# Designs tried in a protein design chat: VHH binders against o75319. Part 29

Target 1, 181 residues: o75319
Amino acid sequence: GNHIPERWKDYLPVGQRMPGTRFIAFKVPLQKSFEKKLAPEECFSPLDLFNKIREQNEELGLIIDLTYTQRYYKPEDLPETVPYLKIFTVGHQVPDDETIFKFKHAVNGFLKENKDNDKLIGVHCTHGLNRTGYLICRYLIDVEGVRPDDAIELFNRCRGHCLERQNYIEDLQNGPIRKNW

## First folded at step 1 (VHH)

Design vd7 (framework vhh_6fv0_2)
Fold by OpenDDE, second read of step 2:
Structure vd7 (fold): chain B 181 residues (1-181), chain A 121 residues (1-121)
Amino acid sequence: as target 1 above (181 residues)
Amino acid sequence: QVQLQESGGGLVQPGGSLRLSCAASGFTFSNYAMYWVRQAPEKGLEWVSTISGSGRSTYYKDSVKGRFTVSRDNAKNTLYLQMNSLKPEDAAQYYCATGRYFSTQYAYDYRGQGTQVTVSS
């Protein structure tokens, strides 16, 4: 239904661009049907997302949706000029290798096709924190060679919230590198 | 303490080339993305290029794309910017930087003293 995700209101709607990357994380935007249950200042729609990104003088070039449901908003709610990719990602557990690969492949494809611009890859799950943070950090670690703690710190700082799931953090810090292709 | 020192600036004619260097110390260089930014007279600081810690990913301001190449030698803790086909509008104080923000609007946590690039016939 149209119930607001638990603790959704507690998180900043949009983070900041991660320096040295094309990533920006945000919580899931909610379609208009959810607005009945929200105060005006709590509303965060797909339109609001783009407005907030614009306020940062940035532009989205891709949205990767990691939620495991389609109830929050429709791809049709997004501008046609911004590709939308759904990667169904189960919550609370470390994403499997296939999920990680899909994410990496999408990011690499985007970067290959967007070398001539500075558009961002917007990534979100429900809160734009745990699944989102894990996959972004996993990419930075595996593909960009970033030290795990540095990746985590960078994400946390830019998102404005810290990764919460210990299993995600532990996997990032101590887990094996995943195949990139 | 973090130290960044730029070099390689100078006076060149339009169409000329320069290669900037930035010597870094005081931090694990390879763990951090590095940036080139510039400030022209009476203009604000603007982002020019970014390179990831590993050097695998590079990003450029649209106006310098195809003309500038960022690279790094992590063994030497050095950042480079090869600037070809220089234009008058490229004239600026060039800084290497690292830190929190990836934006033309933000100050970076660490930035060198800069090196002057002048483009004039």
Scores: ipSAE 0.013, ipTM 0.283, lowest interface PAE 8.2, mean pLDDT 90
Fold by ESMFold2-Fast, scan of step 1:
Structure vd7 (fold): chain B 181 residues (1-181), chain A 121 residues (1-121)
Amino acid sequence: as target 1 above (181 residues)
Amino acid sequence: QVQLQESGGGLVQPGGSLRLSCAASGFTFSNYAMYWVRQAPEKGLEWVSTISGSGRSTYYKDSVKGRFTVSRDNAKNTLYLQMNSLKPEDAAQYYCATGRYFSTQYAYDYRGQGTQVTVSS
């Protein structure tokens, strides 16, 4: 279907770069077929994403798409200069260890190959909040050694919206450190 | 120059076992996650298993879990896949792979020539 995802309009399209990291979070861009159900100021296409990143004086080097669907936009809608990685995740449940490992591996690989630039890793799920925030915070906690509450506060502040899923927050604060990368 | 070379495939009866090997060269093997992927005739490329660079973390496709075991010997730059209780649906060309991104949707940066596994009575 071409129906807008529930609550998608409630969220800011793009957050700010998380200082001290290469991460920027955003909600899923919607291809042109969705625009007939949106006011002009509500539109957020792949082109709009890159325009908003440029307005912040930032540049995307990688997009990680965490949605469990291909219906919102196609990789072909993105500039060929920006790699696209799909990691299928389901909503409402904490991502499993395999998904966490895939995310960490992709981030580490990007960082190794982009030592000589300051390009960003763009991460999104449907709302750019729960799955997105969980995986970014999980990376910061497990790989970078950031304290859980500090990682969560940093994400919330830069995304402009607080993580909503209590099970995600609890796993970040009290769950085991996954020593998979 | 990154090179990956698989071996150990063959013809086996249902319920049998095979151990696949992958010899890696041209990169610091222990720094990279390794993957086993397979492609059956008339099907797309299918992810089977992942092992982290250190070997401490392993992941499997649901249909092979409990039957297949991935392992690695970083001193020998070699990746392994122990396959037990083989089923006809496991018949495929098996490839070892590595890359900068972990994704089952896109091609891996580096993949070997493959080793054929046939399961037939």
Scores: ipSAE 0.005, ipTM 0.170, lowest interface PAE 13.0, mean pLDDT 85

Design vd8 (framework vhh_6fv0_2)
Fold by ESMFold2-Fast, scan of step 1:
Structure vd8 (fold): chain B 181 residues (1-181), chain A 121 residues (1-121)
Amino acid sequence: as target 1 above (181 residues)
Amino acid sequence: QVQLQESGGGLVQPGGSLRLSCAASGFTFSNYAMYWVRQAPEKGLEWVSTISGSGRSTYYKDSVKGRFTVSRDNAKNTLYLQMNSLKPEDAAQYYCAKYLQSGYHWGFDYRGQGTQVTVSS
């Protein structure tokens, strides 16, 4: 459907760049067909995403889409100059190791290919919170050696919303480190 | 210098089995996840399996799950792929790979010649 995702309006469209990293998190953009159901100030299309990133004096170099659907927008709705990567993830459960490894590989490769610029990796799920925050924090903990509580605090502060799912938080704080990535 | 050398491929009938090997050198093998990827005629490179550096975690493409088993011997710097119940769709050149080569693209650092698997009835 063309139904607005549950609670989507409750979240800020775009967070701030996470200092010391190339990450920026946001909620799923909604293509023009959804705008009939939104007030002007609620609209957040792919175009709106890029405008808001530019307003922060930042530039996207990659979008990682973690949703299990493409009903909200299509890759064709994005500028052709920005790579798009789809990693299908199911909500509510902690992402499996295959998903975690795929995310880490995409990030590491982007960083290797973008050493000469400061472009950002944009990450989103439906709300840009639980799956998005989990994978970003998992990367910071496992690859960058950031303490779990520091990674979570940094994400929460920059996203403007706190990770909500206790199972995700517990895995980040007490779960095994996936050092193979 | 990173080197990867695949072996163990061959011709097998549907339902048959093969065990592939990959001899690795030039890097600390146990510190890296290893991958099996394949390329069939007229198709792009396709991921098949992943094994963590410790060997504790393994992952598989849905279509091979339950039929293929990846393993490694870190003392011998060798990666294995046990392939059971082979199907015509599994016919491909198989490569072992160390890390994602092109970053956010689904590419791998595969440097060996690969090993050919042919499934024919």
Scores: ipSAE 0.000, ipTM 0.126, lowest interface PAE 15.8, mean pLDDT 84

Design vd9 (framework vhh_6fv0_2)
Fold by OpenDDE, second read of step 2:
Structure vd9 (fold): chain B 181 residues (1-181), chain A 121 residues (1-121)
Amino acid sequence: as target 1 above (181 residues)
Amino acid sequence: QVQLQESGGGLVQPGGSLRLSCAASGFTFSNYAMYWVRQAPEKGLEWVSTISGSGRSTYYKDSVKGRFTVSRDNAKNTLYLQMNSLKPEDAAQYYCATSKYYPLGSTYDYRGQGTQVTVSS
């Protein structure tokens, strides 16, 4: 249905590019059918996403959708020039190794193909916070060797909201490194 | 405040080598990817190379692949660009840069004064 996700309105639509990375996080854009349930200033469509990214003088090169549903928007709502990748990611629990691997593989593939530009990897779940933050941080920690607290701080600062799920935070801080292959 | 200072530029003959350095201060150097960009006469600013904060990932403009090597010493807050087999088309002002986001009028929000690289017979 067209139910607005809980607390969706409470989160900034789009974060900032994470310095030192190609990541930008945002909350899920909602297709037109949701607009009737939103005030004009609350609307955040796929089109709005791209407009906001442009306002930051950035360009999306890939969108990774971590939501566990397809009801929010359609890939067809996105420009054809921007690849769309769906990684169904269950909420509230630490993503499994397969999910983590899929994410890492997608990111690495993108980086290999986009070495000569600064296009961003846009990542979102529902709120663009917990699942999104975990996987981005997991990548930074496992692949880039970033200290967990630094990764978390960087994400939080750039997203404008802090990771909320303690199990995610603990796994990032103290959990094992996941294989990159 | 963020400070970037390039050095190592100069005049070389085609086929020659230069090693550029960039001294960084005012931020946690290892947390940020660093970039080399260059601007040739009558041309716009162009990307040359990127190195991730950890130094594990490096990226190059196609035209410099195999000739240029980017590296960094996070303990010394220094970025390097080894340039071998230099060509006349490599002549430019070279800048060390980093970015939080792209501001209006600039590709990178932090950039040094640059160092001039001239390639001439």
Scores: ipSAE 0.016, ipTM 0.360, lowest interface PAE 6.3, mean pLDDT 90
Fold by ESMFold2-Fast, scan of step 1:
Structure vd9 (fold): chain B 181 residues (1-181), chain A 121 residues (1-121)
Amino acid sequence: as target 1 above (181 residues)
Amino acid sequence: QVQLQESGGGLVQPGGSLRLSCAASGFTFSNYAMYWVRQAPEKGLEWVSTISGSGRSTYYKDSVKGRFTVSRDNAKNTLYLQMNSLKPEDAAQYYCATSKYYPLGSTYDYRGQGTQVTVSS
C-alpha cells in the first residue's frame, strides 16, 4: 500500500552537494498519496525535492533511483527536463558488480555530456544512505582515486547521516577496486 | 597480452548497413565491458557504444540510438556492432576497446587497430 518506509522520517530529505563532485544524495520522494500519513513539515514529494535543490542554488540534471520498487513515486511525477534512471538494487547486500558498472557508466556518461554546465546527479535509495552512499563512494574510490576513508567522510558530512551498514563500510575500506565489467 | 582485432568495415551508400566484429584474446572476455569508439580524420576518439561483460546492459551515443546495436558472444570472445541507416557523419575508423577501470573521457587501456567505415555515393 501507502505505508511509509521504516525509519524514513528519521532522515533529512536532501543532503548538500558533495564538494569537488556532481553528486547530491536524498531519501526517496513520496508521491501525494502518502501525504495523508504525514504532517505538513514531513512531506517530501518529487516537487518538494526540486524546491529544496533550488533553495541550495543547485540544479538537477539526472536522477538515479536505486530502490527495488516503483511504489513510492513514478518517473511521470518528475519534471520533463530531468532524466530519470532506475537501477534496481536489493537492500542489505553490497551491490553486485553489474550494478556497480551500471552506476559508473551512468555517472560517466552524464559527466561527458554535461561538461559545459554544473548540473547535479541526484542519487537516492529508500533512505538515501546505505545503497546511495555505497555507490557514490565506490565511484569516487574506483574512478576518481579518492581514499576510502575520505570518500566515506565526505559522503557522511554532506548527507548529514553516517553510513550504517558495516558490510558496506568494510567493502569500501578493504574490498577490491571494481574493474570494468 | 590483451589483443583486440576489428573487421567488417567498408564502403557503403548513405542508408546502408555494416556489421563490425572484434575478436578478443588475452583476458577473461566476459569479465570486461567492451566499447566501440570511432575517430574521423584529424579528430579525437568519440565514444559510440558500451556493452557490459554479461551483455545485459547496453548504452549508445545519442546520434546512433535506434540505428546501431551492440552485442557480444562470450563463448566466442567476439564483440559486434550492427550499423543500420548509415549517414555520412558516421564515416570513421572504428575501434573496439576495453579498460581495467571505468574509462573517463577517451582514454582506454586497450584498443584494436581499427576498421575503416566510409559512407559515400
Scores: ipSAE 0.056, ipTM 0.525, lowest interface PAE 5.9, mean pLDDT 90

Design za1 (framework vhh_4orz_3)
Fold by ESMFold2-Fast, scan of step 1:
Structure za1 (fold): chain B 181 residues (1-181), chain A 119 residues (1-119)
Amino acid sequence: as target 1 above (181 residues)
Amino acid sequence: EVQLVESGGGLVQAGGSLRLFCAASGFTFSSYAMAWLRQAPGKRREWVALITSGGSTDYADSVKDRFTISRDNAKNTVSLQMNSLKPEDTAIYFCAARDYYLGSEFDYWGQGTQVTVSS
């Protein structure tokens, strides 16, 4: 059915742009069929996502969807001008090196093609927190050379919620650097 | 006081090589990404090569396989080895540093060093 993801309402829909980066994190948008289970102020459709980004005076240039499902919304629900990339990522476990490499490659490619603009890379999983925060922080640590605790603090502050998965935090702090972009 | 000081520029014949150096001081060098950008006569400044604090490198297509960027964190230096130089590589080359808080902008810039390639 049209079941709202567990705890989805507990999270802020969209974070703030992470200063010094092109990243913005958000929870999964829910297509119109879910709105029967939501109050008007709880709705967060693909259209609502773009409206909230615009309200921050920002513009999306890429969406990276880390969910393991296609049931919450369809790529066709997004403007045709905004590229959409699906990276199927299982929750609970630290993403594998192939997934990390795909994410880094997508980010690097976007930055090269968008050096003359200030468009953002929007990243989400179900809650826009654990898988999302892990991959963004992993990029900052491995590619940008940010200290792990600084990357985590920056993500937590801008998302408005702290990373919850201890195994993700442990890997970010003490795991190996994955040098493939 | 933050300083980035470039050296190694000069006049070279097409097909030749030059190595540029950038000495950094006044900031935590090991935490910053370092880049080389160039400005050719009558053109906007363009990015040439980047090395992250973790050592990952990236290059503009025009210089790929000809230029190599490297860093020495113990000496607070970044260098650019330029091989198979072309007249089109003639430009003022700038060393730049950024942390992740400035996005596509750079925090610190050197004064630039002139590279002239003649045929």
Scores: ipSAE 0.000, ipTM 0.139, lowest interface PAE 15.8, mean pLDDT 86
ESMFold2-Fast, scan of step 17: ipSAE 0.000; ipTM 0.120

Design za10 (framework vhh_4orz_3)
Fold by ESMFold2-Fast, scan of step 17:
Structure za10 (fold): chain B 181 residues (1-181), chain A 119 residues (1-119)
Amino acid sequence: as target 1 above (181 residues)
Amino acid sequence: EVQLVESGGGLVQAGGSLRLFCAASGFTFSSYAMAWLRQAPGKRREWVALITSGGSTDYADSVKDRFTISRDNAKNTVSLQMNSLKPEDTAIYFCATVGYSEYFPTDYWGQGTQVTVSS
């Protein structure tokens, strides 16, 4: 089963850098074997991802893959110079505290080691929207002290699509700050 | 058809060790992440350990530094080495493939193997 993810074609491949942060969000790149089911203008391979980032005059320093699968592309499809981190995150459910901690730790470590450059942290799930938006916003709220509505608005504007899952939005707005992990 | 058969469970005293095995068949084993989950009496099933197709590992905080997950792609097996066992580790342990569905936590097909840790 080499099927295209449901609604994947409905989303912009790559958003814009979120101003004041090192984050950029995108939908999952699809390896070459998926291209038989895509028109040329619909293709978004790992290579296409890096081309689009360069087109924005940006450079990736880390990719965080939040999909709960390994079928879309392999780490070997990425340049060896860009670190890749897999955090298996189940869709539709608000990420648990261990997942939130792993994400925060990875971001904090990247920022500490990349003080001398302006490279971006690329974050994606399947659509680059709900799990991706939740974890980025959760980081901004819990670590950077951004107001929830401001974090959500910033993500929505830069991604080009609004967070869709109400349980994720509710947790961001009214849920507890995760500071014990 | 996909089949997962767990083995290696048993009765062990607190502080002891056990090694669990999962024999997989019916799918391209090397292409999927594999996980161990457990279910104690009266409790919900919980995730214990995960190993990706590339060999990266991750563990629940409750078992970190005590359990080690490994895989042998040539033999289509996943193993879980359990050290410093505690009574709280008493559960049925299940082997599961990860990544068949993005929206369900795990898919398991085995009956599990019972681990009992006595004080």
Scores: ipSAE 0.013, ipTM 0.311, lowest interface PAE 8.4, mean pLDDT 87
ESMFold2-Fast, scan of step 1: ipSAE 0.006; ipTM 0.231

Design za11 (framework vhh_4orz_3)
Fold by ESMFold2-Fast, scan of step 1:
Structure za11 (fold): chain B 181 residues (1-181), chain A 120 residues (1-120)
Amino acid sequence: as target 1 above (181 residues)
Amino acid sequence: EVQLVESGGGLVQAGGSLRLFCAASGFTFSSYAMAWLRQAPGKRREWVALITSGGSTDYADSVKDRFTISRDNAKNTVSLQMNSLKPEDTAIYFCAAELYSPYGTHFDYWGQGTQVTVSS
């Protein structure tokens, strides 16, 4: 089974940087072994990701991979200069507090160590939408004090696709703020 | 103050074995996942082995079935048993600690590393 993820072709490869933040969201890159199943214009390898980020005059400083698999690409497919963090996140359900705190810890650590540059935190799940959008918005709400509707609107606009899972949206709008230590 | 101190590195012939130790102090060791990473000259630092706070283990494909990671919470130590060593295992080996999920390159604490050299 080296099959393309369901609906993967339906989504834009990479969004725009979210203004006022260090976040950029994208769908999962697919290693070269998947390219036999894709038209040239559909390809989105790790190399393609970095080329598209460069085209926006941006630079990645960290990739956070939220997929519950390593079959799509390997960390060694990425440039040596870019740290890679895997947070195994199950789809469909709202991420648990441990996952949320892990994500916040990684973001806070990156920002502390990258105060003197403008490098981006790249975040992806399979489609770069539901798990990705939830965790980015959760960070903006809980840590940066952004209003939930503003965080969601900013993510949707910059990703080019709207969060689809109602339980994620509901938790962001009306759920409790998760405390950090 | 937080410290991670590696020991047990050295020179060994191909096919031989070494056991690395990491002594931890200054934090609640039992709450942290512990990992071993290595860096060969001119190469990216790579993850080798992981043990969670609960004792679950995971290994890189390159070392699976040859290396075994273990921990002793009473002594605040993590160990890496390395068997069937290959010249390709030559690297500086680092101990690292992570409070949350230990996957990736973001660790809270790092040791200074210990050199392992495997002769052909």
Scores: ipSAE 0.000, ipTM 0.135, lowest interface PAE 15.8, mean pLDDT 86
ESMFold2-Fast, scan of step 17: ipSAE 0.000; ipTM 0.105

Design za12 (framework vhh_4orz_3)
Fold by ESMFold2-Fast, scan of step 1:
Structure za12 (fold): chain B 181 residues (1-181), chain A 120 residues (1-120)
Amino acid sequence: as target 1 above (181 residues)
Amino acid sequence: EVQLVESGGGLVQAGGSLRLFCAASGFTFSSYAMAWLRQAPGKRREWVALITSGGSTDYADSVKDRFTISRDNAKNTVSLQMNSLKPEDTAIYFCARYGSDIYTPYYDYWGQGTQVTVSS
């Protein structure tokens, strides 16, 4: 179906770049077919995403889509110059080690290929918050050695919304470091 | 498709005990805080006990040291052990799921309730 995701309108479309990193988080863009169910000020299409990134004087080099669906927009709705990676991630549960490894591998690969530019890795799930925030923070903690509380605070501030899932926060703060990258 | 189904209510004498159960389905149970609330005849709903996704618990002053909330994530259940019951504990007891974000900082799903009656 063509229904707007639950609470999608409650979240800011795009956060700000997380300083000291290449990450930027946003909620899922919705293709044109959803716009009849949205007021003009609520629209956030793939085109709107790239316009908002440019307004921040930033440029996307990779999009990582963590949603468990293809119904919101298609890769073909994105510029051909921006690689798209789909990692099907179930909501509510802490992502498994295989999912965490895939995310870390993609990020590390992007950073090696983009050493001489400052292009961003855009990460989104449905709301750009829980799965998105978890995987970005997990990367910062496990790969870059950032303290869990600092990673969470940085994500919350830059996204403009706080991580909501208690199990995700508890895993980030108290869970083991996954050295599967 | 979220469902919460309470059981374990009944009639008990003052000083007795009851254990309430809530079977949850249709969502990732381990990710949500769960609570018990009650409504006595002619009164507003009263919060009784909460257990977070991490297992931390909190209780209303009126039930502290008498009631214990617990959860079993493998079985998708939350339970309330009620000891030293008083006539004023007589109420319909509801299992509820607490929203886990700043946009749902309230109880978003409720069971139908189970009756607890404490006779003097």
Scores: ipSAE 0.000, ipTM 0.061, lowest interface PAE 25.3, mean pLDDT 86
ESMFold2-Fast, scan of step 17: ipSAE 0.000; ipTM 0.290

Design za13 (framework vhh_4orz_3)
Fold by ESMFold2-Fast, scan of step 1:
Structure za13 (fold): chain B 181 residues (1-181), chain A 121 residues (1-121)
Amino acid sequence: as target 1 above (181 residues)
Amino acid sequence: EVQLVESGGGLVQAGGSLRLFCAASGFTFSSYAMAWLRQAPGKRREWVALITSGGSTDYADSVKDRFTISRDNAKNTVSLQMNSLKPEDTAIYFCAATDYPFYSGSEYDYWGQGTQVTVSS
């Protein structure tokens, strides 16, 4: 299991904060055991994640991990001061309503508890692109009333990579608004 | 008064088995997801296993195929069967309850006091 995820090296480690929101997206950090397969400049550990966020003059207040595995890093590899939430999602499939509800509930809870600061919600799947982009855009559309095309464009620009899965894009553009609460 | 009381912890040799139990009271048990989390010395709490109110189960990769979570709604209990134990499984094991299946310890509504599991090499 120390195999680097397929195409993981093809993606920027961390995007930019999405303006007007508390979201920042990134690819999965890889714990120390993966470093034997990486050049020094390719390494992206949990520590590297926090260093890159700090370099943008930002601070993480929550990490939401959307991967269907705990193989890449353990919650113990993160600072104890940053809450970690695992929502298991399978790639390729549009997340179901229960998963969408869990994501929305976690985001709303964080925002209510963090009204007096500017800490970010960090969201990742394996590449920080399809599942990550889908759930962030779904939140912006359903909860904040953002137009689907605007949400997708904002995510793509800030992540530095475009959503790739046509079924995810079509659901965001043409699917129903999910009224989960 | 909400209570979650763990039992079944102890000392076992590597390759051995233990079964943990959690007795719940003071809330509508059948409506809650139940989870087991563990904390090793010097580490943050790690999610291990979850069973939803509907009976669906999920496991951390480190324990998948070795541990089995189950529940008995008539008795208000959740249990964790731990097989093929490794020294790395040494930790205090906590049961926790939530009306959502969150896998982070920070998201659970109710917690037990924990039970110590020690696996010798």
Scores: ipSAE 0.000, ipTM 0.127, lowest interface PAE 16.4, mean pLDDT 86
ESMFold2-Fast, scan of step 17: ipSAE 0.000; ipTM 0.101

Design za14 (framework vhh_4orz_3)
Fold by ESMFold2-Fast, scan of step 1:
Structure za14 (fold): chain B 181 residues (1-181), chain A 121 residues (1-121)
Amino acid sequence: as target 1 above (181 residues)
Amino acid sequence: EVQLVESGGGLVQAGGSLRLFCAASGFTFSSYAMAWLRQAPGKRREWVALITSGGSTDYADSVKDRFTISRDNAKNTVSLQMNSLKPEDTAIYFCAASLYYEWGTSPLDYWGQGTQVTVSS
């Protein structure tokens, strides 16, 4: 069965590009079968996602899907020109080191292959907030040397919502830096 | 202390009905999605029914049109009305709570110990 994710309507569909980076965060798009449970102005399909990105004069080059489910939309609902990467993450605990490494590896690979363009890495979990914000901030802190408070502020401002999970915030502020091996 | 306590399980003949209850304490109940899961002998836990904080419901295909989930935020309870019970509904039924709910995912924030439902042929 399908249901609208808990609190999904509480969040803006798409944030702004994070200046100085290739990241843009958004909440999970919902395929057409969910639209019966939504008012027209609440709809946010894969097509709506790409329309909103285009309205910002941006272009997606990669989508990283951090949800633990495949029920919200399928990769086939995305344009064939945009690579899709699934990294299964559970929503209640800080992502483990393997998950963090996979995310960093995917980002580094994209940046290496897209040196000659300005395409964005789109990152989402269910709400585009906690898992999404954690992994983006973790990348900025560990790889780009951004101060934790600055990374969090940048994400919060550009997403239009503040990171909510205290354990994620605590790990970003006071946890160990995880270097690539 | 967080606690979820299930009740209402028992023995019933095929075609009968049962209503399960879950009493919650120790957290802000109204902010959480509530779910019923079940575990049959020798099998893994499976999702049965869900109700979001806003009252939207969803059901596993195996129980659609037979089971109804509801909640009472004033009493911090969630209920599962089970009609037209079948022998394959025999399982321990668990109440669970999650702030950020995704169908079929684990971990959940809070779990109860379960209540046994046995449906005879």
Scores: ipSAE 0.013, ipTM 0.268, lowest interface PAE 8.4, mean pLDDT 87
ESMFold2-Fast, scan of step 17: ipSAE 0.006; ipTM 0.224

